# Designs tried in a protein design chat: VH-VL binders against o74797. Part 7

Target 1, 157 residues: o74797
Amino acid sequence: MGKFALNLNAELTGVKNLAPKDEESFYYAFKVQCSGCREIHDNAIEISRSETHSIPGSKGEANLIWTCKNCRKTCSFVIEGPFSPYNDSQETKKVLVLECRGCELVEFIPQGEWIANGAESNTLFDEIVLEDDWYDYDENASSEVSITNLEWSISKA
Short names: E, the ipSAE of ESMFold2; O, the ipSAE of OpenDDE; V2, 0.75 times the mean of E and O plus 0.25 times the DockQ between their complexes.

## First folded at step 2 (VH-VL)

Design z05 (framework fv_zimberelimab)
Fold by ESMFold2-Fast, scan of step 2:
Structure z05 (fold): chain C 157 residues (1-157), chain A 120 residues (1-120), chain B 110 residues (1-110)
Amino acid sequence: as target 1 above (157 residues)
Amino acid sequence: QLQLQESGPGLVKPSETLTLTCTVSGGSISSSSYYWVWIRQPPGKGLEWIGSIYYSGSTYYNPSLKSRVTVSVDTSKNQFSLKLNSVAATDTALYYCARHSYFGRTFDYWGQGTLVTVSS
Amino acid sequence: QSALTQPASVSGSPGQSITISCTGTSSDVGGYKYVSWYQQHPGKAPELMIYDVSNRPSGVSDRFSGSKSGNTASLTISGLQAEDEADYYCSSYTSSSTWVFGGGTKLTVL
């Protein structure tokens, strides 16, 4: 059993409240390592708060139940609450916490669409993709906006 | 416009390694929104996913082929490649490169395909 | 072999509607919205027709529609035209972060 934190450090220019679009249904992609056999799996797992499955042999529930292909150990993943919007430009912040049993998170794969608001304008940017850098223009603030130098890391929570 | 083009030998001998390259033009391979994919189709049969690669080098393989397959990416050339080891006649197929979009989790652009025949 | 079950063939006349089914399990079609459909004309690469169960890419006719109920996704083609004659494949993401295809359905427009 372990709790893992997904951390983000990014440089925000002219934007605030960076978060996944439609967060409840957003799929978080991770490379995982089985605690039993120590193999890091080739294929990422994807976890959403919108999905719930019964844990075999338990009254508990998880967002993903997954079986290690090598050692057949059952793994479960629970997302603890929604993503915490990122507002801490150039500071490392814990943005998501997961409880993992049977596996450890190794690497986050940023995918999907993200959203943010113009820092002073509150303009909604709702089709952000977190490529190496993101750039756009805030018409209401008459200024360029960007999200750059994204660094994702995983730590014990 | 985005275009994908397969290249490589049309004939490979049994037990040798098949190497194919996909050249991407009209778009960047270095994007967090896309995976780059190999899919094959034996003559007269259906489609089989071989594997995918993310621009960081992270790979995802069909478990039935994992022991024989390697996908690699060269972001400086805007290319990705497939190596399939120890080929047999059953590996004879049209080989497609494709793009996989996170937005739809779909294979939205395909190359024209290249026929690879495994025979002596 | 294929992991998703499709009928081998389907046929219709111009102007009619046909439906092609794609049946999987709760670990693929039933569990995820990531179901797509591809059209393949003889000698050509597959072309995306439907993604995320029911969404059409730009340029795809609204005669093509998709739906899902439980573990079965369906592609419906209304107002059949001769150029619709092709092989159709469904595809789904799986709980193992892999991709699977259906066996394909040959559509004949009589």
Scores: ipSAE 0.000, ipTM 0.498, lowest interface PAE 13.3, mean pLDDT 87

Design z06 (framework fv_zimberelimab)
Fold by ESMFold2-Fast, scan of step 2:
Structure z06 (fold): chain C 157 residues (1-157), chain A 124 residues (1-124), chain B 110 residues (1-110)
Amino acid sequence: as target 1 above (157 residues)
Amino acid sequence: QLQLQESGPGLVKPSETLTLTCTVSGGSISSSTYYWVWIRQPPGKGLEWIGSIYYTGSTYYNPSLKSRVTVSVDTSKNQFSLKLNSVAATDTALYYCARDRYISGSYPYYFDYWGQGTLVTVSS
Amino acid sequence: QSALTQPASVSGSPGQSITISCTGTSSDVGGYNYVSWYQQHPGKAPELMIYEVSKRPSGVSDRFSGSKSGNTASLTISGLQAEDEADYYCSSYTSKSTLVFGGGTKLTVL
């Protein structure tokens, strides 16, 4: 059993409160390594706070129960609380914590739609994709906005 | 917006060295999440991966081209370059630079952003 | 270098569904879930349509889907539209830590 932190470092220009759109139902994608056989699985797993499953042999629940296809080891993943909105431009911040049993998180795959607010205007940007750098214009602030130099990392929490 | 732009000679003579440069704008080449890639396509034919580089200088090359190819990166200029030695007519192709998503613990080789391509003709 | 086998051409009518196959070996398509598909219109750079066998990048229509069975990966395009007429290429990671492409398939929408 281990706790893993998803960390983000990004340059925010003119925006604040970067977070997944509809965070509670958002699917977080991770590459995982089985602790039993050491295989890094080719396909990412996807985990959402909105899904819960009973952990076999436990009174606890997990957001994903997953079986290693190679060694058949059962793994569980629990998201600890919601994503913390990112406001720390050019600083590394822990944005999400997961408790993993039987597996380790190797890499986060940013997918889906994200949201942010104009830093001074509070303009909602709700179709942000982070597979690459993002650029847009804030009509209310009459300024260009961007989210660039995105660096995701995973560490022990 | 991220943009990749190839530059270099449109014509190279047989036996000479082809040098191409890709300029990255709208994003940093010094990213831990991406490799930077050269791919080519002879006119009317399919795609061929040439090689990939990480911003630290680590490279992977197509074995069929490895003896002739060198990829280098210049993080201060936000550029990476291809040198292909001893060119022949069969090296005539559109040359693309592209971005490859790096997955820690593996190297997935899928290209999410491409330059427009530059045609290189090898002829005397 | 066409390490992966694709049919040279496929055709369909608007609204129909078509499938393009990409066949390799256990050391590439069969051994790893790192198959990608690219769409290329004449005179344009290729565009990523599918990665990791079945995943779509943001902005790619859900009419495009990918799958794999044994050593064969497949791209399926449902609800065919005229704009889908293009060349399609598959690619796969290999046990040599290299990348190989298929020979390409020309899709004609009749």
Scores: ipSAE 0.000, ipTM 0.468, lowest interface PAE 19.1, mean pLDDT 85

Design z07 (framework fv_zimberelimab)
Fold by ESMFold2-Fast, scan of step 2:
Structure z07 (fold): chain C 157 residues (1-157), chain A 122 residues (1-122), chain B 110 residues (1-110)
Amino acid sequence: as target 1 above (157 residues)
Amino acid sequence: QLQLQESGPGLVKPSETLTLTCTVSGGSISSSSYYWVWIRQPPGKGLEWIGSIYHSGSTYYNPSLKSRVTVSVDTSKNQFSLKLNSVAATDTALYYCARLGYSKSLYWFDPWGQGTLVTVSS
Amino acid sequence: QSALTQPASVSGSPGQSITISCTGTSSDVGAYNYVSWYQQHPGKAPELMIYDVSNRPSGVSDRFSGSKSGNTASLTISGLQAEDEADYYCSSYTSRSTLVFGGGTKLTVL
């Protein structure tokens, strides 16, 4: 109860250092389930490390304070540190850890723009979108690059 | 190009268990953006959602079928399967597998398999 | 029966417009913008025509459009063509985290 890890397993061809673009302000999207009423919220919540809110009735702070629309329970989410750049092609790696109170993370939605570097070059790819497999060409390495077979999972941290 | 293909028996006897498998090709079954679903259609009738599975194994079932249905996923084979217990003639239908979009508040079925006809008869 | 109500049949002539309704409740169509529409030709699997109430997938003709008002979603087909003759189904997410379909509408192009 409380800490969840976001895990990634992906096949990297010709790229390294996969991470969210402008990571500190990046919005991580998750579907959540309220621990009180078990309702899964129909829209994803979005959490950024750059946002901080006071937890009601506490001296603590969280990156998102959310109220369940069904049972009115207050939930809080804290991101522990930055996203860990993914370099472990075809291996499962914990890339983000979140502390959740009152809710559980159900599913990650890989929205927004991501970045990576050419593995053999220093080519910056800064407009990567991961809703589907990604393909491009590295002019400096004269080779095709891709990020495919993306497998996101959530586990207890 | 992502494609889904159903496989399983075309004829099942009453009271037996129906087992169908969906093979996903042209893409990975592991994705945070999609559920994988079973839908059926009795001849000449409408569509009925059976159940959905996420690559983690998380499932959602049609309440009317929940006591008889199990959906499982095998990410290493890029497959997901349906088991329907205690079948009766009313379970005779075309069975489809499909991908269910979920990313960014999306719930739609695309693509669909071609469908496989299952007849329940003695 | 089906959870969402559709007319059993609708008809129109080539070049005309028709609308197919899909009526649910405040716990499905009225609660969420997750309505999708499917076209099914005889002997074929259903094909996605509209998702998320009004969004059209790449490759689907702009003659197809979707909308929603209260508990009723609508599919409108303009400039009817013979190939539009098919069965049409709506689908919606529900507050029970389930997915439901309408009973289907047979479109005849006269």
Scores: ipSAE 0.000, ipTM 0.472, lowest interface PAE 17.3, mean pLDDT 86

Design z08 (framework fv_zimberelimab)
Fold by ESMFold2-Fast, scan of step 2:
Order: C-alpha cells, then sequence, then structure tokens
Structure z08 (fold): chain C 157 residues (1-157), chain A 125 residues (1-125), chain B 110 residues (1-110)
C-alpha cells in the first residue's frame, strides 16, 4: 500500500483552524501518476470522503476508482480520515492522508471554499479561497486577518 | 452578557410529547457564528447531546433520538425549542440549552461556552 | 454506555497535579481537534474549561491544561485546590457529524 500525506505550510495572521468548507463533502483535487506506465493524467482527479465505490475484484471500498487512459490500469484512492485543521503558522504539517493503489499523488490543486476562525474572536470566515493569498478584516477583533505564503507538498506518509 | 434560560413542564406523562423552549437574551440567535444546542443529564448520570440548530433552520440530531426529536428556531422571539415525542421514564433528566461556535465542519462544535441553568423534566404517570 | 472512555474517579491532595484521560477512536478524538472539557459542581450546569483540545476560555485558571496524543485527550489540573472537586466530562465531534461525551470522572480532593 502506498500512503501519501498532503502537507501545508502557511502564514496565518489572526486566524486559526484553517480547513475545507463542509469538509465531509469537499472535493480534493490532485494530479496523479499511474505507477504502471508513469503517465501523469492531464486533468486533476477529485476525491471526496462522502463518495465510496466498490473496488473491482475486492470486497473493499474506495473514495475514487480511476482508470489510466494509457495503460488501462485501475487505481484506487482512500482518504484516511478528515482533514486535520491547520493551526501551525509557518510550520509544515500533515493535513490529509490518502492510501493510493496503482497510482501516486503528484500535486495538490487548492480549489473550492475554505473556512477558518478568528484567532481570538472565533469569527467565522467561510468564503476563503486559497489559489492566492487571502486577506480580510475581523470586525469583532478590529484587526486585519490573512493567510499567505501557502506551500502545499506531497510526501510519503 | 449572553444568557440562556430553559422553560417548559416539569412533569410529562409516558407516551406524550415533551416541549421545552430556550430563550436567548443579551445577544442575537440570528448569528452565522453559532449553533444552538440541547443537552440532557439523567439524575446521577452523564451528559447526552440531543441536537443542534443553526439560525437558518438546519438541524443535527443524536441518532439514538432522531426519530423522536425535533428542534426548531424562532428568530423573531430569539428562542429555540425542543420537542421529544413518545416519552418514557428513561427520558427523565435535567435538560440544558447551550451555545457553541460553528466549527470547521458543517455540524462541528468547538465547545459549549454558554449554558442555561437546566430544567428538570420527570416522566411519570 | 459512553462513547468516550474516562476513569470513573481520580483523587489528589491540595498542591498536587492530576490528569484525566479521555479515550476514543480515530472517528472522534483521533480524527478531530474538537475536544472540550467541562467541569460540573453538584447542582450546577457544566462550565467549559477547555475547547479545541488545549484552549482555555477567558476566566479559566491556567492550572487547567489540555492535550491530545493519538486517540486519547487529557485534562491536567496542576496545583489542586479544594474547589476543583467536581465531575469532569470530555466531549468530541465525530465522523457521523455528531457530538459525544465521555462518562465523566469524579475528582476528589483529599
Amino acid sequence: as target 1 above (157 residues)
Amino acid sequence: QLQLQESGPGLVKPSETLTLTCTVSGGSISSSSYYWVWIRQPPGKGLEWIGSIYYSGSTYYNPSLKSRVTVSVDTSKNQFSLKLNSVAATDTALYYCARTYRGIYSSAYYGMDVWGQGTLVTVSS
Amino acid sequence: QSALTQPASVSGSPGQSITISCTGTSSDVGGYNYVSWYQQHPGKAPELMIYDVSNRPSGVSDRFSGSKSGNTASLTISGLQAEDEADYYCSSYTTKSTYVFGGGTKLTVL
């Protein structure tokens, strides 16, 4: 079994608990490489904890079954539990673990809406977009908030 | 200062419906930052989560009680209410209302920071 | 019984430290950082002591601290005082979008 960790390093100013909005149904987008033919699929795959599919030839289930267009090898992906909320400003932390069979994760594509709480106010910011640096204002704390210098990486878990 | 206060009958007969109301004062129930929660505690026993409601009307229930429980919110009165159907003696408990911040997941709780004083409900014929 | 396992009782003397454990699974305590601790004195409503594993609300003594390792969360009370004698409950969010409590621990200050 190949386990991969999604890691995040980001600078948090005035916010805590950074995570995907509605995490159970959130679609995680990854570029993947087939282990059989080494081809990287042109389009990202999207995986959600809310979806399950039967693994062909097995009693097991996966969150996504993917077939390589080049070699026709079947790959499967299982998310091992929920996204771990990021609170470790400027430290690299493992935020998500996936079991991958027949394939490898190459790159994470941050998409969708994210959420965080004001660090001291607990104000909910629920429309955070992470393709670029994010800036907002916390009215309850009377301070500017931001999420900047986002670095995503994939490592063997 | 935010305060929560439970109200309702102290005695309910078996098979009837228990109705409790929580009145919120010193703050608005129509806040996107909070869930409003019902918890109970049978005499001499531990705490049990019953259900939670968001001001939009979205509800989350304890699966063991889901078939008998309805939580509703009335934003014009700054109140939320619990209805528990088909009560039995095992439903005898102190019933608390509480507030919790809306967390990262759609139904997640960061901790119940404000509680009502609790109201004792006895189910007896 | 309770979804989360706590010892039924713990005891200590004034000035000592005690730790109360709260053990769940990867579907609750191990999977989420939404662990809270409540203190309940006889005849009173519970009071929030710790939220999000290790954070203290304003007004809670720094003698109370929280931590988590794997599937077990812990509440540590240092410099025990007579007024700490109470029941303590842990709670956690779960993968089923529910909220569960531990069975409670009675702290006796001898």
Scores: ipSAE 0.000, ipTM 0.491, lowest interface PAE 15.4, mean pLDDT 85

Design z09 (framework fv_zimberelimab; at its last look DockQ between E and O 0.07; V2 from the best seeds 0.00; counts 0 for: pae E 15.4 > 2, placed apart)
Fold by ESMFold2-Fast, scan of step 2:
Structure z09 (fold): chain C 157 residues (1-157), chain A 124 residues (1-124), chain B 110 residues (1-110)
Amino acid sequence: as target 1 above (157 residues)
Amino acid sequence: QLQLQESGPGLVKPSETLTLTCTVSGGSISSSSYYWVWIRQPPGKGLEWIGSIYYSGSTYYNPSLKSRVTVSVDTSKNQFSLKLNSVAATDTALYYCARHVGYQYTGKSYFDYWGQGTLVTVSS
Amino acid sequence: QSALTQPASVSGSPGQSITISCTGTSSDVGRYNYVSWYQQHPGKAPELMIYDVSNRPSGVSDRFSGSKSGNTASLTISGLQAEDEADYYCSSYAGSYTWVFGGGTKLTVL
């Protein structure tokens, strides 16, 4: 059991407020390791703040109930608040916190679409994909924009 | 025996709303292990996932159809339904309802039971 | 077009083995081990043949097997029989609770 922090370090050129598109319904993908059997699941799990499920045998609820396919242990995940928009170019910042029971987060997979604003223009970029470096142009600022050197890490909070 | 059966109009006019229902028997729609799904197949073409619902009320839609699609449940009748707005000739297809084994809760992901399919023709 | 690429047709003789490929991307077939295969006879609903890449549901012949390498999943049918003649569709999880299907492959038993 414990809290896990998702951390990001990225180089932002001409953009600010990097965050998931439609954050409340965004699916955060993680590779996980079962605490009971130590198996790392071969498929990523996906967690959204918009989903809630009753924890079997408990009065509590979680955003995801996951069953280890190896040992059948039930694990649960709770996202503790929304993603914190990333604005600290080239600095490691905690962007998301999850409470995990029965499992540990191993790796974040930055799937889906992300959003950001032009740093000075506030131009909305709403189709950002972060599985590789991202480049575009800000017409309102007449400048190239980019998000590069993305480093995701998971630490215990 | 679990059985799914589609029902609805066989003919819909362009620009109208298509409404289909799936009646589930031999199992509960309120089960936490399953999602309930609409899949279509235009004549002579392949399969296309339309959308799914989970017992919690969460809905998931094919991005290409999301602006036109609504999936809902009626637990008192053990049914779920599809509404597809602003239909065009390209929406002509066999429409299937199906059950999906929950990908994260079971550690498995597949469509295990399908209805027989209902043909919907979009024509004036 | 369909999201997953399958050959339009494949053919074989009784007793032969054939393989049908299903090629996606690093965000679907390449990322998840949630690939399933469906058999469809004319006028019938699709029937599950393989799930989670290589697993057979009860009642499906062990002549059917599945595998995956990189972005390509494969369905292999050994000891080909006349009743195997059908359309075959692959499906993969594509993230964010979305699923995609292949264009389908018509299997002809000569």
Scores: ipSAE 0.424, ipTM 0.816, lowest interface PAE 3.0, mean pLDDT 90
Fold by ESMFold2, look of step 3:
Structure z09 (fold): chain C 157 residues (1-157), chain A 124 residues (1-124), chain B 110 residues (1-110)
Amino acid sequence: as target 1 above (157 residues)
Amino acid sequence: QLQLQESGPGLVKPSETLTLTCTVSGGSISSSSYYWVWIRQPPGKGLEWIGSIYYSGSTYYNPSLKSRVTVSVDTSKNQFSLKLNSVAATDTALYYCARHVGYQYTGKSYFDYWGQGTLVTVSS
Amino acid sequence: QSALTQPASVSGSPGQSITISCTGTSSDVGRYNYVSWYQQHPGKAPELMIYDVSNRPSGVSDRFSGSKSGNTASLTISGLQAEDEADYYCSSYAGSYTWVFGGGTKLTVL
C-alpha cells in the first residue's frame, strides 16, 4: 500500500485559494502504472471522493476499484484528507494525498473546474480551467489576474 | 448509433434571442469523455466555434461571442441548447451541434459527430 | 480573434496530389498537436478526415494525410478524385478549452 502526494507549483497573480470547484464531487484524473505488470495505461483513471466501494479481500473501502486490463490485478485508490488550497505562488506544495494499492500514480491531468478568490477582493472565480494558463479580470480589484506556469508532480508521501 | 439533431426556428427578427436545441440519441450526453458544442457557418463563410458545455454544466465560449451566448444542458432530456441574444443579420448562419471527443492528454481532440445543421435567417 | 489562415482555393487534376495549408500561431497550431481537418460537400455537414495532425479515423481513405511544421499544418490529398471536390477546414485547439477554425479552402477537381 503506497501513499502518493500530488504537488503543485504555479504562479498566482491576484488570486488565492486555488482548489477544485466542488471538491466532494470532483474527479481527479491520473495516469497510472500497474505494480504487477508495470504497464503504464494510456487512458487516465478518474477518482472521486464521492464514490465508495468495498476493497476485495479487505474490510476497508476505496474511492475507486480498478482492474488492470493487461494482468487483471485489482487496484484500489483512496483519497486521504481534503485538497489543500494552493496559496504559495511559485512554491511547490503538497495539495492532495492518495493511498494506492496495486498501482502507482505517474501523472496528474488537471481536468475539470477549479475555483479561486481574488487575493484581496475575494471576487469569486468559479470557472477556472487549468489544462493551460488561465487569465481573467477582477472587477472588484480593477486588475488582471492569472494562474500560470503550472507544474504538477507526484511524489511518494 | 449516436445521432445529433438540431431544432429551433428558421427565422428570427433582429434584436431578438435565437434559441436552438440539440437532441442526442443513441448515446448518453452524461459522459466524462465528451463536450457538447455549437458551431455555426454563415452563408458562403467558414466555420466558427460558438461554445461548449460539459454535462455537469461547465461552459466555455468563443471570446468574440461570450457577451451574447449561453449554452445549457438538460441531462434528463439528453439535450443541450444555445441561446444567442440580440441577433443581427450577421448572425444568419447554418448552426450545427457536435460532439467533441478529446483532451490534450489523451491524444484525441476533434469533433466526431455532427448534426445536419439548421439554417437560421435573421431578417427585418 | 485569431483565425487559422487557409488558401481560398486549390485545384488539381484527377490523379494528382494537392496540399492545403493551415497557418496559425505559436499559441495554437504551433503549441498543440490537436489539429483536425474536415471535408464538407455542398449541403452536407462537415466530416472528420484527419485528427491530431496526422491520424485518420476509420473509414477515411489513406489518400488523405496530414502533417505539421512550426505554425503550419498541411492536408495532402493524393490520387485526386472528382468526389474530393469540396470545402476543407482545419481546426486547432487554442488553449483554455477554446477552438479556432480556418476560413476554408475550396478544392476544385478539373
Scores: ipSAE 0.000, ipTM 0.480, lowest interface PAE 15.4, mean pLDDT 86
Fold by OpenDDE, look of step 3:
Structure z09 (fold): chain C 157 residues (1-157), chain A 124 residues (1-124), chain B 110 residues (1-110)
Amino acid sequence: as target 1 above (157 residues)
Amino acid sequence: QLQLQESGPGLVKPSETLTLTCTVSGGSISSSSYYWVWIRQPPGKGLEWIGSIYYSGSTYYNPSLKSRVTVSVDTSKNQFSLKLNSVAATDTALYYCARHVGYQYTGKSYFDYWGQGTLVTVSS
Amino acid sequence: QSALTQPASVSGSPGQSITISCTGTSSDVGRYNYVSWYQQHPGKAPELMIYDVSNRPSGVSDRFSGSKSGNTASLTISGLQAEDEADYYCSSYAGSYTWVFGGGTKLTVL
């Protein structure tokens, strides 16, 4: 329970401003652990800014309301603040903050498409897949570009 | 107080499979804050990380041993195990189980609790 | 996984300060602040002395301190005592959920 931070460490070559494509509608996938029964569920949950749900017993709203199938505890998830574009190659940076009640985030599952700009050319790369290392070529800069050695982690915010 | 204890045969023949179990007491293995680790030390030599397992079953192995190593966890018994296939004399070592603190980049990453170690000798 | 580089041995007299170096690469020690140090007496399991470069666990003497510069981490033991004679190992996160140890340093108290 509390605020959790998604952190990223990656080696950026020739690119900058790494961020989710269409961040507003982007679904962040996490494995979660129930704070009640301590079960880590096999299937990742998906959280998006585009969703809003009423929190049971509260006047508040969350981006996701989720129920533990094991103990039936209810969890709420709120994305706080915008995604912070990643620019600091080989440094661990906080890129997203979530408020979680009833559950803890334990693992981020990269999915979907991401975007970045050529470091010098500003060329937009908008079909980046981060399930593995990413390689491409910047025609405007006449140079190879890559995003490698991606390390995703969860910490208390 | 958390305690880890290694168990298994102290003698294994070449080409056979080494099997060890670590029993955790004084605390639950089912924690999101820890990894459970195997480390070995050949006699008179240094430490070598073998592999880690999360209580959910996610495993990570030393690349040099990956093809021969399997780590498993049994949360119901509060145990985790090591299997090393096709052993050779070079696998003779004191084998430690240990707890590793923290999910990566949480500000903590270290091995805080260790078993006493169990010697495994590979000999015909 | 190649081991981190430590001197094979160091020595000092009681009351002196000694330093043990641990040199890695830009992919491990130089990249992460997850360097830990362990003390191992003969016939005993390693004991955590320093974690995350410079933090000392409860119960560990304040004579032990850690630092890092570039790809090299250092363990300093001040006010050397006879009981400090042991093997010392550094460890570092090496990416992709892997860890590496140093080759170990034998500390002799003269």
Scores: ipSAE 0.007, ipTM 0.586, lowest interface PAE 9.2, mean pLDDT 92
ESMFold2 (binder alone), look of step 3: mean pLDDT 91; pTM 0.914

Design z10 (framework fv_zimberelimab)
Fold by ESMFold2-Fast, scan of step 2:
Structure z10 (fold): chain C 157 residues (1-157), chain A 124 residues (1-124), chain B 110 residues (1-110)
Amino acid sequence: as target 1 above (157 residues)
Amino acid sequence: QLQLQESGPGLVKPSETLTLTCTVSGGSISSSSYYWVWIRQPPGKGLEWIGSIYYSGSTYYNPSLKSRVTVSVDTSKNQFSLKLNSVAATDTALYYCAREYYDFRSGSYHFDYWGQGTLVTVSS
Amino acid sequence: QSALTQPASVSGSPGQSITISCTGTSSDVGGYNYVSWYQQHPGKAPELMIYDVSKRPSGVSDRFSGSKSGNTASLTISGLQAEDEADYYCSSYTSSSTRVFGGGTKLTVL
């Protein structure tokens, strides 16, 4: 129970507006810990703003309802608004907020495809993968571009 | 090489708020492998868990104390703190800060490093 | 009282074995394999002796062993030595995401 912020600190060279590709349908992957038994789920769970489920015993809705495999207690996750595009090279910024019940977010896994624009050129890079450092070339700016030193952290929102 | 050091007042008056800080050195609070914990021990009595905090800010409190307790973490200072409101003579104890190891697969939940403890006396 | 039940005291002679019990419920000791044991000498902070029911940290003598059956965990000290004289506390995680301690056992080595 409570709001969690996903934070990013990354070094941007020659790019701006880093965000998930097709953000509304993007699946955010997290390792989660059950508050009831403290078991961390073997695999990451995936949450998208485009999916909604009824919360058992409530009139509310959540983007994901998760059941702990060990103790069978129910956890729910709600994404509060869209991802905030990251532009703050080498500064920690809150990029996403989630409300969690019965569970705790442990670790973010930056899977899937991401997008960014060339800082001066506005060139679209639409196949960015962030599981490791990313490097490419901006033909319109005649310069190398990169996203490096990625640090994801989770804090109370 | 990891050290935990409690700091705060040795004497607090009844009805006031007790504030203690734990300074962590030789290791980072911003680790996903640890909870940071407050435990107390009244003179001549046993250990009582007060609460735990994860670096994300998530907290877990002893139900007997939860209406009076707040634990917070400051990752930039590598510190975490305890606030205990409306203290009474029964809150007189040695207060320990500790590190709780937890493993992503097994959970573990054991206190592997402890501070030396700081005595807090609640008296008029 | 303490959530977990331990005997108030146990005693033994050098070279003997002693066992300290720690009894809870299915919501703590019986429900999880997250039982730990701590040794506390007078005037000192507790020190971890056993974790995850039966595992020893680096540097802890193999004379210390842990086990669990149902709702009762046990700490056994074999080849008892004078330095083992201390208070011993068990601890367990609970189904309410809390941590509880036993009341402590004073071990006297005679």
Scores: ipSAE 0.000, ipTM 0.499, lowest interface PAE 16.2, mean pLDDT 87

